# VHH binders against EG45-like domain containing protein 2 (EGC2), part 2

Target 1, 105 residues: EG45-like domain containing protein 2 (EGC2), of Arabidopsis thaliana (Mouse-ear cress) (q9zv52)
Amino acid sequence: AQGKAVYYDPPYTRSACYGTQRETLVVGVKNNLWQNGRACGRRYRVRCIGATYNFDRACTGRTVDVKVVDFCREPCNGDLNLSRDAFRVIANTDAGNIRVVYTPI

## First folded at step 10 (VHH; from k2 with G100D)

Design m1
Fold by ESMFold2, look of step 11:
Structure m1 (fold): chain B 105 residues (1-105), chain A 121 residues (1-121)
Amino acid sequence: as target 1 above (105 residues)
Amino acid sequence: EVQLVESGGGLVQPGGSLTLSCAASGFTFSDYTLAWYRQAPGKKRELVAGIYSGGYTVYMDSVKGRFTISRDNAKNSVYLQMNSLRAEDTAVYYCARVEDEWSDEGYFDYWGQGTLVTVSS
């Protein structure tokens, strides 16, 4: 599937899905992916395909595997709200708002 | 040894209420998602309600607004408050420990013996 991704800063230890967790490669999802909480624990492989605006070399060419741990509440500016640690694997954090392909794993 | 012990089942009239309890031991309770499943005679097990470690809850559509799941990590317990009970709610109710993901059909890693809820006149 294709969509938009933004990111959020640590800490990630407390989230809608988990009271405590120590993974750093994590994601919050928008309401249409949230599925009334059934999204918690699902994993995706995510790849950057460009910035949503003119930004040269936004993508690193790498992929990142993330676990859904959170709900991205309105206003949510992406389909995926990646942890900063996950975002920086696939993109320049200065791009801020990127297009992605994400696949279940 | 992982143990889950349900209680609170019984015979009630339609429209009545019951509170089910599940006492857990043998694992770090606060790290796990807990769920209530039920199985009526001749039917497959079905998820009733679940509660994540972080407190988020899920419900099957037919019980939403009538049932409330909650947890007390200090007492290693999960509860199911059942209101406005109907004959169709008659089933054995099971408490289950969920590790990473759900099954609507009720594949359990760890679950209790069950507690019978009968809703009839």
Scores: ipSAE 0.006, ipTM 0.296, lowest interface PAE 9.4, mean pLDDT 83
Fold by OpenDDE, fold request of step 14:
Structure m1 (fold): chain B 105 residues (1-105), chain A 121 residues (1-121)
Amino acid sequence: as target 1 above (105 residues)
Amino acid sequence: EVQLVESGGGLVQPGGSLTLSCAASGFTFSDYTLAWYRQAPGKKRELVAGIYSGGYTVYMDSVKGRFTISRDNAKNSVYLQMNSLRAEDTAVYYCARVEDEWSDEGYFDYWGQGTLVTVSS
């Protein structure tokens, strides 16, 4: 699927799904993906396909695998709210908001 | 040894309230998702409510607004507050440790002996 991704800053020590969050490559998802909490633990491979706004060379060309640990709370400016750690793998954090392809894995 | 022990079941009138408790031992309680499920005679087991280690809660539709699942990690306990009880809530209620991700079918690796809840006038 295609959508938009934003990011949030650490710490990632606690989430809706996990009281003790150990992984740092994690994501919060919008409500339709969240499925009332049933999405906890699901994984996606995410790839940047461009900047949402004007920003040259937003993507790194890499992919990142992320675990769903939370829902994207309103206001949510993306389909995926990636950890900063995950976001920076696939894009320049200065881009802020990127277009992505995400695939369940 | 992993152990889950339910308590609090009993006979209650329709519209009444009841609180179930589950005492857990033998594992790092705070790291696990816990759930209550129930089974009535002649019916399939159904997940009633779940609570992730992060605290997010999930409920079956028929109990939303009436039941509340909670946990106390300091006491290694999970609770089910049941309000506005109905005859159809009659069942044996089990406390369970969820093995992995939440599933409506329930992937539990451990559960207790159960506690009977009877709702009858």
Scores: ipSAE 0.832, ipTM 0.918, lowest interface PAE 0.4, mean pLDDT 94
Fold by ESMFold2, look of step 14:
Structure m1 (fold): chain B 105 residues (1-105), chain A 121 residues (1-121)
Amino acid sequence: as target 1 above (105 residues)
Amino acid sequence: EVQLVESGGGLVQPGGSLTLSCAASGFTFSDYTLAWYRQAPGKKRELVAGIYSGGYTVYMDSVKGRFTISRDNAKNSVYLQMNSLRAEDTAVYYCARVEDEWSDEGYFDYWGQGTLVTVSS
């Protein structure tokens, strides 16, 4: 599936799905993916396909595997709100808002 | 070993209230999502309410506003406060530890023995 991704800064330890969690490659998801909390623990493989605006060399060409630990709190400008650590694997953090392909795994 | 023990069931009048408790042992309670399911005779087991380790709650539509799930991680316990009870709420209520995958039918390995709630005049 294709969508938009943004990112959030650490800490990631407190989340809606888990009171305390230690993984750094994590994601919050927008309402349509959240499914009233049923999304918790799902994993996705995410790849950057470009910035949502004119930004040179936004993508690294790598993929990242992330676990859903949270919903994306409004205002949410993406389908995926990746941890900064996860976002940095696939894209330049200065891009801020990217297009992605994400696949359940 | 993992144990879940429900208590608090009984006979109540329509419109009455009842509090169910589930005491857990044998695992790190604060790391898990807990849920209450129920099963009436001749029906499939169905999710009533769930509470994530982070405190987020979910409810089936028919119990929203009437039932409240809560947890006390210090006591390794999860509770279901049931208000405004109706005859349709009559069922055996089960406490479950939610595994990695959320399930409406409750295909989990760890369940309590159940506690019977009967709502009748």
Scores: ipSAE 0.006, ipTM 0.264, lowest interface PAE 9.4, mean pLDDT 82
Fold by OpenDDE, look of step 13:
Structure m1 (fold): chain B 105 residues (1-105), chain A 121 residues (1-121)
Amino acid sequence: as target 1 above (105 residues)
Amino acid sequence: EVQLVESGGGLVQPGGSLTLSCAASGFTFSDYTLAWYRQAPGKKRELVAGIYSGGYTVYMDSVKGRFTISRDNAKNSVYLQMNSLRAEDTAVYYCARVEDEWSDEGYFDYWGQGTLVTVSS
């Protein structure tokens, strides 16, 4: 699927799904993906396909696998709220908001 | 050995309240999602409520606003506060440990012996 991704800063230790978790490649998902918490533990492979706004060279060309650990709290400016660590794998954090393809894995 | 032991079931009148408890042992309680399922005679087991290790809760639609699931990690226990009980709530209630994800179809790793809740006038 295609959507938008933003990121949030550490710490990532607490989430709606897990009280204490040490994974850094994690994601919060928007309500349509959250499915009342059923999304907890699901994994997606995420790829950057461009910047949402005018930003040159937003994408790194890499992919990242992330685990759903939370919902994207409103106001949510993306379909995926990636950890900074996950976001930086696939994109320049200065882009802020990117277009992504995400595939269940 | 993983163990889940339910208690608190019984006979209650419509509109009444009941609190179910589940004592867990044999695993790191705080790391797991816990849930309450129920099964009425001749019906399929269904998810009633669930609580993730992080505290997020989910409920089946018919119990929203009436039932509350909670957990006490210090006591390795999960609870189901049931208010405004209805005849349709009559079922055997099971405490369950969920490894990956829960399902309305009753997927879970371990469950207890169950406790009977009967709502009748």
Scores: ipSAE 0.022, ipTM 0.341, lowest interface PAE 4.9, mean pLDDT 90
Fold by OpenDDE, fold request of step 14:
Structure m1 (fold): chain B 105 residues (1-105), chain A 121 residues (1-121)
Amino acid sequence: as target 1 above (105 residues)
Amino acid sequence: EVQLVESGGGLVQPGGSLTLSCAASGFTFSDYTLAWYRQAPGKKRELVAGIYSGGYTVYMDSVKGRFTISRDNAKNSVYLQMNSLRAEDTAVYYCARVEDEWSDEGYFDYWGQGTLVTVSS
Protein backbone atom coordinates (compact mmCIF):
# COMPACT_ATOMS: atom_id res chain seq x y z
CA ALA B 1 0.00 0.00 0.00
CA GLN B 2 0.95 3.64 -0.43
CA GLY B 3 0.71 6.40 2.10
CA LYS B 4 2.55 9.08 4.00
CA ALA B 5 5.06 8.71 6.79
CA VAL B 6 6.24 11.04 9.52
CA TYR B 7 8.52 10.35 12.45
CA TYR B 8 8.79 10.85 16.19
CA ASP B 9 11.86 11.32 18.34
CA PRO B 10 13.35 8.99 20.95
CA PRO B 11 13.21 7.64 23.55
CA TYR B 12 11.21 4.62 22.38
CA THR B 13 11.02 3.06 25.83
CA ARG B 14 7.26 2.65 26.04
CA SER B 15 4.37 2.35 23.60
CA ALA B 16 0.68 1.44 23.58
CA CYS B 17 1.62 -2.16 22.78
CA TYR B 18 4.71 -2.57 24.93
CA GLY B 19 5.50 -1.34 28.43
CA THR B 20 9.17 -1.96 27.90
CA GLN B 21 10.14 -1.55 24.28
CA ARG B 22 13.50 -2.89 23.21
CA GLU B 23 13.30 -2.48 19.44
CA THR B 24 14.04 0.90 17.89
CA LEU B 25 12.82 0.26 14.34
CA VAL B 26 9.17 0.72 15.18
CA VAL B 27 6.05 2.41 13.87
CA GLY B 28 2.74 3.83 14.94
CA VAL B 29 -0.03 3.33 12.42
CA LYS B 30 -3.24 5.11 11.47
CA ASN B 31 -6.59 3.80 12.69
CA ASN B 32 -7.46 1.62 9.70
CA LEU B 33 -4.12 -0.16 10.07
CA TRP B 34 -4.30 -0.19 13.85
CA GLN B 35 -7.52 -2.26 13.84
CA ASN B 36 -8.38 -1.37 17.42
CA GLY B 37 -5.05 -2.61 18.74
CA ARG B 38 -4.91 -5.89 16.85
CA ALA B 39 -1.97 -4.62 14.81
CA CYS B 40 0.48 -4.82 17.71
CA GLY B 41 3.50 -6.84 16.68
CA ARG B 42 2.79 -6.80 12.95
CA ARG B 43 5.69 -5.92 10.71
CA TYR B 44 5.98 -3.85 7.55
CA ARG B 45 8.69 -3.24 5.02
CA VAL B 46 8.71 0.46 4.20
CA ARG B 47 10.22 2.25 1.22
CA CYS B 48 10.38 5.97 0.48
CA ILE B 49 9.09 7.02 -2.93
CA GLY B 50 9.35 10.79 -2.55
CA ALA B 51 8.76 13.83 -0.40
CA THR B 52 5.23 14.83 0.53
CA TYR B 53 6.18 18.47 0.18
CA ASN B 54 8.82 20.28 -1.82
CA PHE B 55 12.10 18.72 -0.73
CA ASP B 56 14.93 17.65 -3.00
CA ARG B 57 16.41 14.15 -2.65
CA ALA B 58 14.27 13.07 0.29
CA CYS B 59 14.77 9.31 -0.14
CA THR B 60 17.89 7.25 0.53
CA GLY B 61 16.88 4.37 -1.77
CA ARG B 62 16.86 1.91 1.14
CA THR B 63 14.09 -0.07 2.81
CA VAL B 64 13.39 -0.61 6.49
CA ASP B 65 11.47 -3.29 8.38
CA VAL B 66 9.44 -1.91 11.25
CA LYS B 67 7.31 -3.37 14.04
CA VAL B 68 3.91 -1.90 14.88
CA VAL B 69 3.98 -0.75 18.48
CA ASP B 70 1.50 2.11 18.61
CA PHE B 71 -1.24 4.02 16.86
CA CYS B 72 -0.99 7.42 15.25
CA ARG B 73 -3.24 9.68 17.27
CA GLU B 74 -5.56 12.05 15.48
CA PRO B 75 -4.91 14.37 13.93
CA CYS B 76 -2.27 12.21 12.29
CA ASN B 77 0.04 13.78 9.75
CA GLY B 78 0.73 10.44 8.11
CA ASP B 79 -0.37 6.87 7.65
CA LEU B 80 2.78 5.75 9.43
CA ASN B 81 4.54 7.37 12.35
CA LEU B 82 8.02 5.91 12.17
CA SER B 83 10.66 6.06 14.83
CA ARG B 84 13.40 8.49 13.91
CA ASP B 85 15.72 5.52 13.70
CA ALA B 86 13.48 3.86 11.11
CA PHE B 87 12.76 7.06 9.19
CA ARG B 88 16.41 7.98 8.75
CA VAL B 89 17.10 4.63 7.10
CA ILE B 90 14.79 5.41 4.19
CA ALA B 91 14.76 9.21 4.08
CA ASN B 92 16.31 12.50 5.09
CA THR B 93 14.74 13.50 8.41
CA ASP B 94 14.72 17.12 7.26
CA ALA B 95 12.02 16.16 4.77
CA GLY B 96 9.67 15.62 7.73
CA ASN B 97 6.91 13.99 5.73
CA ILE B 98 7.46 11.46 2.94
CA ARG B 99 5.49 9.32 0.54
CA VAL B 100 6.00 5.62 1.18
CA VAL B 101 5.13 2.14 0.05
CA TYR B 102 4.62 -0.31 2.87
CA THR B 103 4.13 -4.07 2.61
CA PRO B 104 3.23 -6.51 5.37
CA ILE B 105 5.95 -9.03 6.10
CA GLU A 1 6.38 -22.15 37.27
CA VAL A 2 3.89 -19.88 35.52
CA GLN A 3 0.57 -19.65 37.34
CA LEU A 4 -2.64 -17.74 36.78
CA VAL A 5 -5.42 -17.86 39.36
CA GLU A 6 -8.85 -16.34 38.70
CA SER A 7 -11.31 -15.19 41.36
CA GLY A 8 -14.41 -13.05 41.78
CA GLY A 9 -17.00 -15.08 39.92
CA GLY A 10 -20.48 -15.70 41.28
CA LEU A 11 -24.22 -15.33 40.81
CA VAL A 12 -25.54 -11.91 39.83
CA GLN A 13 -28.83 -10.45 38.60
CA PRO A 14 -29.16 -9.00 35.11
CA GLY A 15 -27.89 -5.43 35.14
CA GLY A 16 -25.55 -6.22 38.02
CA SER A 17 -21.80 -5.90 38.27
CA LEU A 18 -18.84 -8.13 39.11
CA THR A 19 -15.10 -7.66 39.22
CA LEU A 20 -12.88 -10.58 38.30
CA SER A 21 -9.29 -10.78 39.43
CA CYS A 22 -6.37 -12.81 38.19
CA ALA A 23 -3.21 -13.26 40.21
CA ALA A 24 -0.13 -14.14 38.20
CA SER A 25 3.22 -15.57 39.25
CA GLY A 26 6.28 -17.24 37.82
CA PHE A 27 7.13 -14.67 35.15
CA THR A 28 7.89 -10.98 34.61
CA PHE A 29 4.28 -9.83 34.61
CA SER A 30 4.92 -6.33 33.29
CA ASP A 31 6.40 -7.68 30.05
CA TYR A 32 3.34 -9.62 28.93
CA THR A 33 -0.03 -9.09 27.37
CA LEU A 34 -2.88 -10.50 29.44
CA ALA A 35 -6.38 -11.44 28.36
CA TRP A 36 -9.72 -12.69 29.58
CA TYR A 37 -11.69 -15.22 27.62
CA ARG A 38 -14.89 -17.09 28.43
CA GLN A 39 -16.64 -20.31 27.57
CA ALA A 40 -20.30 -21.11 28.10
CA PRO A 41 -21.63 -24.67 28.12
CA GLY A 42 -22.02 -25.95 24.58
CA LYS A 43 -20.40 -22.83 23.11
CA LYS A 44 -16.97 -22.03 21.74
CA ARG A 45 -14.36 -20.19 23.70
CA GLU A 46 -14.33 -16.49 22.93
CA LEU A 47 -11.91 -13.72 23.75
CA VAL A 48 -13.49 -11.06 25.93
CA ALA A 49 -10.76 -8.49 26.50
CA GLY A 50 -7.01 -8.05 26.31
CA ILE A 51 -4.51 -5.61 27.74
CA TYR A 52 -1.05 -5.18 26.29
CA SER A 53 1.99 -4.61 28.45
CA GLY A 54 1.93 -1.05 27.13
CA GLY A 55 -1.59 -0.65 28.45
CA TYR A 56 -3.71 -0.58 25.30
CA THR A 57 -6.94 -2.54 25.66
CA VAL A 58 -8.95 -4.64 23.21
CA TYR A 59 -12.56 -5.77 23.63
CA MET A 60 -15.02 -8.01 21.86
CA ASP A 61 -17.91 -6.02 20.40
CA SER A 62 -20.62 -7.37 22.70
CA VAL A 63 -18.85 -6.18 25.87
CA LYS A 64 -17.65 -2.77 24.70
CA GLY A 65 -18.84 -0.05 27.04
CA ARG A 66 -19.76 -2.60 29.71
CA PHE A 67 -16.51 -4.39 30.54
CA THR A 68 -13.15 -2.87 31.46
CA ILE A 69 -9.87 -4.74 31.60
CA SER A 70 -7.05 -3.32 33.69
CA ARG A 71 -3.78 -4.39 35.23
CA ASP A 72 -1.70 -3.67 38.29
CA ASN A 73 1.89 -4.59 37.62
CA ALA A 74 2.88 -4.01 41.24
CA LYS A 75 0.42 -6.71 42.28
CA ASN A 76 0.98 -8.97 39.28
CA SER A 77 -2.75 -8.86 38.69
CA VAL A 78 -5.21 -8.33 35.86
CA TYR A 79 -8.85 -7.42 36.39
CA LEU A 80 -12.12 -7.49 34.51
CA GLN A 81 -14.78 -5.05 35.67
CA MET A 82 -18.12 -6.24 34.32
CA ASN A 83 -21.08 -3.87 34.40
CA SER A 84 -24.60 -4.14 33.02
CA LEU A 85 -24.32 -7.90 32.99
CA ARG A 86 -26.62 -9.92 30.74
CA ALA A 87 -27.76 -13.53 30.75
CA GLU A 88 -25.57 -14.17 27.69
CA ASP A 89 -22.50 -13.20 29.75
CA THR A 90 -22.91 -16.40 31.76
CA ALA A 91 -19.75 -18.46 31.33
CA VAL A 92 -16.55 -19.64 32.91
CA TYR A 93 -14.05 -16.81 32.63
CA TYR A 94 -10.34 -17.50 32.22
CA CYS A 95 -7.34 -15.23 32.38
CA ALA A 96 -4.48 -16.02 30.05
CA ARG A 97 -0.99 -14.91 29.16
CA VAL A 98 -0.39 -13.94 25.55
CA GLU A 99 3.09 -14.72 24.28
CA ASP A 100 3.08 -12.93 20.94
CA GLU A 101 0.62 -11.13 18.67
CA TRP A 102 -3.04 -10.76 19.48
CA SER A 103 -5.38 -13.34 17.98
CA ASP A 104 -9.16 -13.25 18.02
CA GLU A 105 -9.07 -17.03 18.09
CA GLY A 106 -7.10 -16.95 21.31
CA TYR A 107 -3.60 -18.32 21.28
CA PHE A 108 -2.30 -18.46 24.81
CA ASP A 109 0.58 -20.29 26.40
CA TYR A 110 -0.81 -20.23 29.95
CA TRP A 111 -4.25 -19.86 31.53
CA GLY A 112 -5.95 -20.36 34.87
CA GLN A 113 -8.57 -22.75 36.22
CA GLY A 114 -11.37 -20.28 35.50
CA THR A 115 -14.09 -18.63 37.56
CA LEU A 116 -17.81 -19.11 36.95
CA VAL A 117 -20.03 -16.10 36.30
CA THR A 118 -23.77 -16.75 36.32
CA VAL A 119 -26.18 -14.00 35.32
CA SER A 120 -29.74 -15.00 36.14
CA SER A 121 -32.95 -13.43 37.41
Scores: ipSAE 0.841, ipTM 0.921, lowest interface PAE 0.4, mean pLDDT 94
Fold by OpenDDE, look of step 14:
Structure m1 (fold): chain B 105 residues (1-105), chain A 121 residues (1-121)
Amino acid sequence: as target 1 above (105 residues)
Amino acid sequence: EVQLVESGGGLVQPGGSLTLSCAASGFTFSDYTLAWYRQAPGKKRELVAGIYSGGYTVYMDSVKGRFTISRDNAKNSVYLQMNSLRAEDTAVYYCARVEDEWSDEGYFDYWGQGTLVTVSS
């Protein structure tokens, strides 16, 4: 699927799914993906396909595997709210908001 | 050894309330998702409510607004407050430790002996 991704800063604990979080490559998802908490523990492979707004060289060309640990709280400016650690794998954090392809894995 | 011990079941009239408790031991309680399941005679086991280690709660539709799941990590316990009980809530209720990947059918690796809840006039 295609959508938009933003990021949030550490600490990544506490999340809705997990009191103690050991992984740093994590994601909060929008309501349609959250499915009333059933999404906890699901994993997605995410790839950047461009900047949402004007920004040159937003994408790194890499992919990242992320674990769903939370839902996107308002204001929710993306389908995926990636950890900073996950976001920086696939994009320049200065881009802020990116277009992504994400696939369940 | 992982242990889950339920208590609090009993006979209650329709519209009544009951609180189930589950005492856990043998694992790091705060790291795990806990849930209550129930099984009525001749029916399949079904998820009633779950609570993630992060605190997010899930409920089956028929108990929403009536049941509340909670946990006390300091006491290694999970609770199920049941209000406005109905005859169809009659079942053996099981406390379970649930794996991280959630399913409606509920995958769990450990469960208790169960406690019987009977709702009858």
Scores: ipSAE 0.781, ipTM 0.897, lowest interface PAE 0.5, mean pLDDT 93
Fold by ESMFold2, fold request of step 14:
Structure m1 (fold): chain B 105 residues (1-105), chain A 121 residues (1-121)
Amino acid sequence: as target 1 above (105 residues)
Amino acid sequence: EVQLVESGGGLVQPGGSLTLSCAASGFTFSDYTLAWYRQAPGKKRELVAGIYSGGYTVYMDSVKGRFTISRDNAKNSVYLQMNSLRAEDTAVYYCARVEDEWSDEGYFDYWGQGTLVTVSS
């Protein structure tokens, strides 16, 4: 599936799905993916396909595997709100807002 | 040994209230999502309400506004406050520990033995 991704800064330890968690490659999802909490624990492989605006060479060419741990509440600027640690694997953090392909795994 | 023990069921009239309790032991309670399921005779088991370790709650549509799930991590307990009870709420109610995947049908390692709630005049 295709969508938009943004990122959030650490800490990631407290989240909607888990009271305390220690993984750093994690994601919060927008309401359309949240499924009333059923999304918790699902994993996705995410690949950057470009910035949402004119930004040269936004993508690193790598993929990242992330676990859903959180709900991205309003205001949510993307379908996926990746941890900064996950975002930096697939994209230049200065791009800020990227287009992605994400696949369940 | 993981153990979940439900209590608080009984006979109640329509419009009445009842509080179910589930005492948990044998695991780190605060790490897990807990849920209440119910099963009426001849019907499939269905999710009633769930509460994540972080406190986020979910409810089936027919109980929203009438039922409230809560947890007390210090007492290793999860509760279901049931108000404005209806005949269709009659079922055996089960407390469950949710593992890593959330499911409407509930495929978990451990369930309580259940507590019967009967709503009739």
Scores: ipSAE 0.000, ipTM 0.224, lowest interface PAE 12.2, mean pLDDT 82
Fold by ESMFold2, fold request of step 14:
Structure m1 (fold): chain B 105 residues (1-105), chain A 121 residues (1-121)
Amino acid sequence: as target 1 above (105 residues)
Amino acid sequence: EVQLVESGGGLVQPGGSLTLSCAASGFTFSDYTLAWYRQAPGKKRELVAGIYSGGYTVYMDSVKGRFTISRDNAKNSVYLQMNSLRAEDTAVYYCARVEDEWSDEGYFDYWGQGTLVTVSS
């Protein structure tokens, strides 16, 4: 599936799904993916396909596997709110707002 | 070893209120999501409400605005405040420890024995 991704800064230890968690490759998801909290624990493989605006070389060409731990924290201009650690694997953090392909794994 | 003990069920008239309690032991309570499920005779067990270890709550549509789930990590307890009860709420209510992923049908390793709530005129 395709959507928009943004990122949020550490710490990631407290989240809606888990009161304390230690994974760094994590994601918060928007309402349609959140499914009233049933999304917790799902895993996705995410790949950057470009910035949502004119930004040269936004994507690294790599993928990242992430675990859903949260609903999308404010501000949420995307479908996925990736941890910075996860976002950095697939994109330049200066791009800030990217288009992604995400697949369940 | 892991134990969940529900209490607080009983007979109540429509429009009445009950508070269910679940006392937990044998695990680090603050690390886990807790949920209340219910099962009426002849029906599948269904999720009523859940409360994540971080304190966020989820409810089935038919109980939103009427039921409130809460937890007290110091007492290793989870509660369900049920207001404006209806005959359709009649069921055995179970508390459960939710693992990393939960389902509407409640396939978990750890359940209480349940407490009966009967809503009858």
Scores: ipSAE 0.006, ipTM 0.274, lowest interface PAE 9.2, mean pLDDT 81

Design m1
Fold by ESMFold2, look of step 13:
Structure m1 (fold): chain B 105 residues (1-105), chain A 121 residues (1-121)
Amino acid sequence: as target 1 above (105 residues)
Amino acid sequence: EVQLVESGGGLVQPGGSLTLSCAASGFTFSDYTLAWYRQAPGKKRELVAGIYSGGYTVYMDSVKGRFTISRDNAKNSVYLQMNSLRAEDTAVYYCARVEDEWSDEGYFDYWGQGTLVTVSS
């Protein structure tokens, strides 16, 4: 599937799905992916396909595997709210707002 | 060892209320999602309600507005307040520890023994 991704800064330890969790490669999802909380624990492989605006060399060409740990409450500026640690694997953090392909794994 | 012990079931008339309790031990309770499932005779076990360690709650559609799940991390307990009970709510209710992801049919390793709720005139 394709969508937009943004990111949030650490810490990631407290989340809607988990009171304490230690993974750094994690994601919060917008309501359309949240599925009334059933999304918690799902994993996706995410790849950057470009910035949502004019930004040169936004993507690194790598993929990242992330675990859904949180709900991105409206207004949510992306379909995926990646941890900064996950975002930086696939994109330049200065881009801030990127288009992605994400695949269940 | 992980233990989950349900209590609070019983016979109740339609429209009545019950509070189910689940006492947990053998794990760090505050780190886990807890859920109530139920199973009526001849039917599959089904999710009723769940509560994440972060406090977010989920409910099956047929119980929304009638049932409330809550937790008390200091007492290692999860509760199900059941109001406006109907005959269709008759089932054995199970407390479960959710591992890493939800299952609508409840394929988890850790369950209580169940507590029977009978809603009948």
Scores: ipSAE 0.011, ipTM 0.307, lowest interface PAE 8.9, mean pLDDT 84
Fold by ESMFold2, look of step 10:
Structure m1 (fold): chain B 105 residues (1-105), chain A 121 residues (1-121)
Amino acid sequence: as target 1 above (105 residues)
Amino acid sequence: EVQLVESGGGLVQPGGSLTLSCAASGFTFSDYTLAWYRQAPGKKRELVAGIYSGGYTVYMDSVKGRFTISRDNAKNSVYLQMNSLRAEDTAVYYCARVEDEWSDEGYFDYWGQGTLVTVSS
C-alpha cells in the first residue's frame, strides 16, 4: 500500500499501546490504520519513494521494519508517523514529509 | 502455572446487565494484554473486547457502547461490564492472555474455562 509518512522525536515510551516499551523502530498510525486499537503490535516494512514536495535526495534507498505502538494524535499529517530513528533509516529527516510504500510482515 | 478463571455468567433478560470477572495468576499481570472472546454454538470464536498493558481498550463493533472492559492490576483481574444485553450476546465467554500478536481468532496458549451467558426472556 502507498501513503504519506512523517516522524516524531523521542521519547517513544508512554504510547497508546505500551507503557514502558523501549523499542526505537516504531510507528503511530492514522485513524484508517488504527482500527480502534486493533493495530497495536502490527509490523510493516516501509520504504521511501520520494518527498511529497520538491526535495532533492529525500530517500536513502533502505527499508525499515516498524511496529505499531501508537495512535497518531491529531493533527496527524501522515498515514504513518514514524519514530525519528525509523524515519532516518529510509529518508533524510530534513524532508519531513515523504511518500512511502508499506507492506504488512 | 498460568491460570485464568472466569466468573459472573448466568441467565439474564434482554436489556439486562452482567459483569464478568477473570482472575489471573502465575504471570506478571501488568505486562500483558487481556481479552474477552466469545463463542456461540455453531459459530467461530470472536473477539469481544481487549485491554492493553497501557490501558487502552478495543471492542467489536456490535458491543461498542454497551460493553466496557477494565482491569485492576492490584487484584490481577480483568472485567467485562455488559449492558443492554441482546439475544445475540448468548455465548460462552472466555478470558485470554494475549501472547505475542493480536489475533481475531484467538490462538493463544492461555485461556480460561469459560462462563456461559444466556440472554432469554
Scores: ipSAE 0.006, ipTM 0.253, lowest interface PAE 9.2, mean pLDDT 82
Fold by OpenDDE, look of step 11:
Structure m1 (fold): chain B 105 residues (1-105), chain A 121 residues (1-121)
Amino acid sequence: as target 1 above (105 residues)
Amino acid sequence: EVQLVESGGGLVQPGGSLTLSCAASGFTFSDYTLAWYRQAPGKKRELVAGIYSGGYTVYMDSVKGRFTISRDNAKNSVYLQMNSLRAEDTAVYYCARVEDEWSDEGYFDYWGQGTLVTVSS
């Protein structure tokens, strides 16, 4: 699927799914993906396909595998709220908001 | 050894309230998702409520607004506050430890002996 991704800053020590969050490549998802918490533990492979706004060289060309650990709380500016660590793998953090393809793995 | 021990079941009138408790041991309680399941006679076991280690809660539709699941990590316990009880809530209620991945099929790796809740006038 295609959507938008934003990021949030560390620490990632606690989430809706996990009281002790140990992984750093994690994601919060919008409500339709959250499925009332059923999404906890699901994994997605995410790839940047461009900037949402005017920004040159937003994407790194890499992919990142992320674990769903939270829902994107309103206001939610993306389909995926990636950890900064995950976001920086696939994109320039200065872009802020990127277009992504994400596939369940 | 993983152990889950339910308590608090009993007979209650329709509209009444009851609080179930589950004492857990043998694992790092704070790392796990806990849930309450129930099984009525002649029916399949069903998920009633779940609480992730992060605190997010899930409920079956028929108990939303009436039941509340909570946990106390310091006491290694999970609770089910049941209000506005109905006859159809009659069942054996089981405390369960569930895997990180949630499913509607109600998968769990450990459960207690269960506690009977009977709602009858």
Scores: ipSAE 0.779, ipTM 0.897, lowest interface PAE 0.5, mean pLDDT 93
Fold by OpenDDE, look of step 10:
Structure m1 (fold): chain B 105 residues (1-105), chain A 121 residues (1-121)
Amino acid sequence: as target 1 above (105 residues)
Amino acid sequence: EVQLVESGGGLVQPGGSLTLSCAASGFTFSDYTLAWYRQAPGKKRELVAGIYSGGYTVYMDSVKGRFTISRDNAKNSVYLQMNSLRAEDTAVYYCARVEDEWSDEGYFDYWGQGTLVTVSS
């Protein structure tokens, strides 16, 4: 699927799914993906396909595998709210908001 | 050794209430997702409710607004408050530990002996 991704800063320790979680490559998902909490633990492979706004060379060309640990709280400016660690794998963090392809794995 | 021990089942009339308890041991309780499943005679096991380590709860549609799952990490216990019980809620209810990824099909690694809930007039 295609959508938009933003990121949030560490720490990533606590989330709706997990009171204590140690993974750094994690994601919060918007309501349609959240599915009333059933999304917890699901994994996606995410790839950047461009910047949402004008930003040159936003993507790194890499992919990242992320684990759903939370829902994207409003205001949510993306379908995926990636950890900074995950976001920086696939894009320049200065881009802020990127277009992505994400596939369940 | 991981153990899950359910209690609180019994016979109730339609519209009645019942609280199930599950006492867990043998693992770091606060780190795990806990869930209640049920299996009626001749039917497949189905998820009733789940509660993640972070506290978020999920419910099957037919029990929303009637059932409440909760946990007490200090007591290593998970509970299922069942209100407005219906005949179709009759089943053996199982407490389960979910290792990591959520699954409606019941991919859990441990479960208890079960406790029978019978709703009948």
Scores: ipSAE 0.348, ipTM 0.712, lowest interface PAE 1.1, mean pLDDT 92

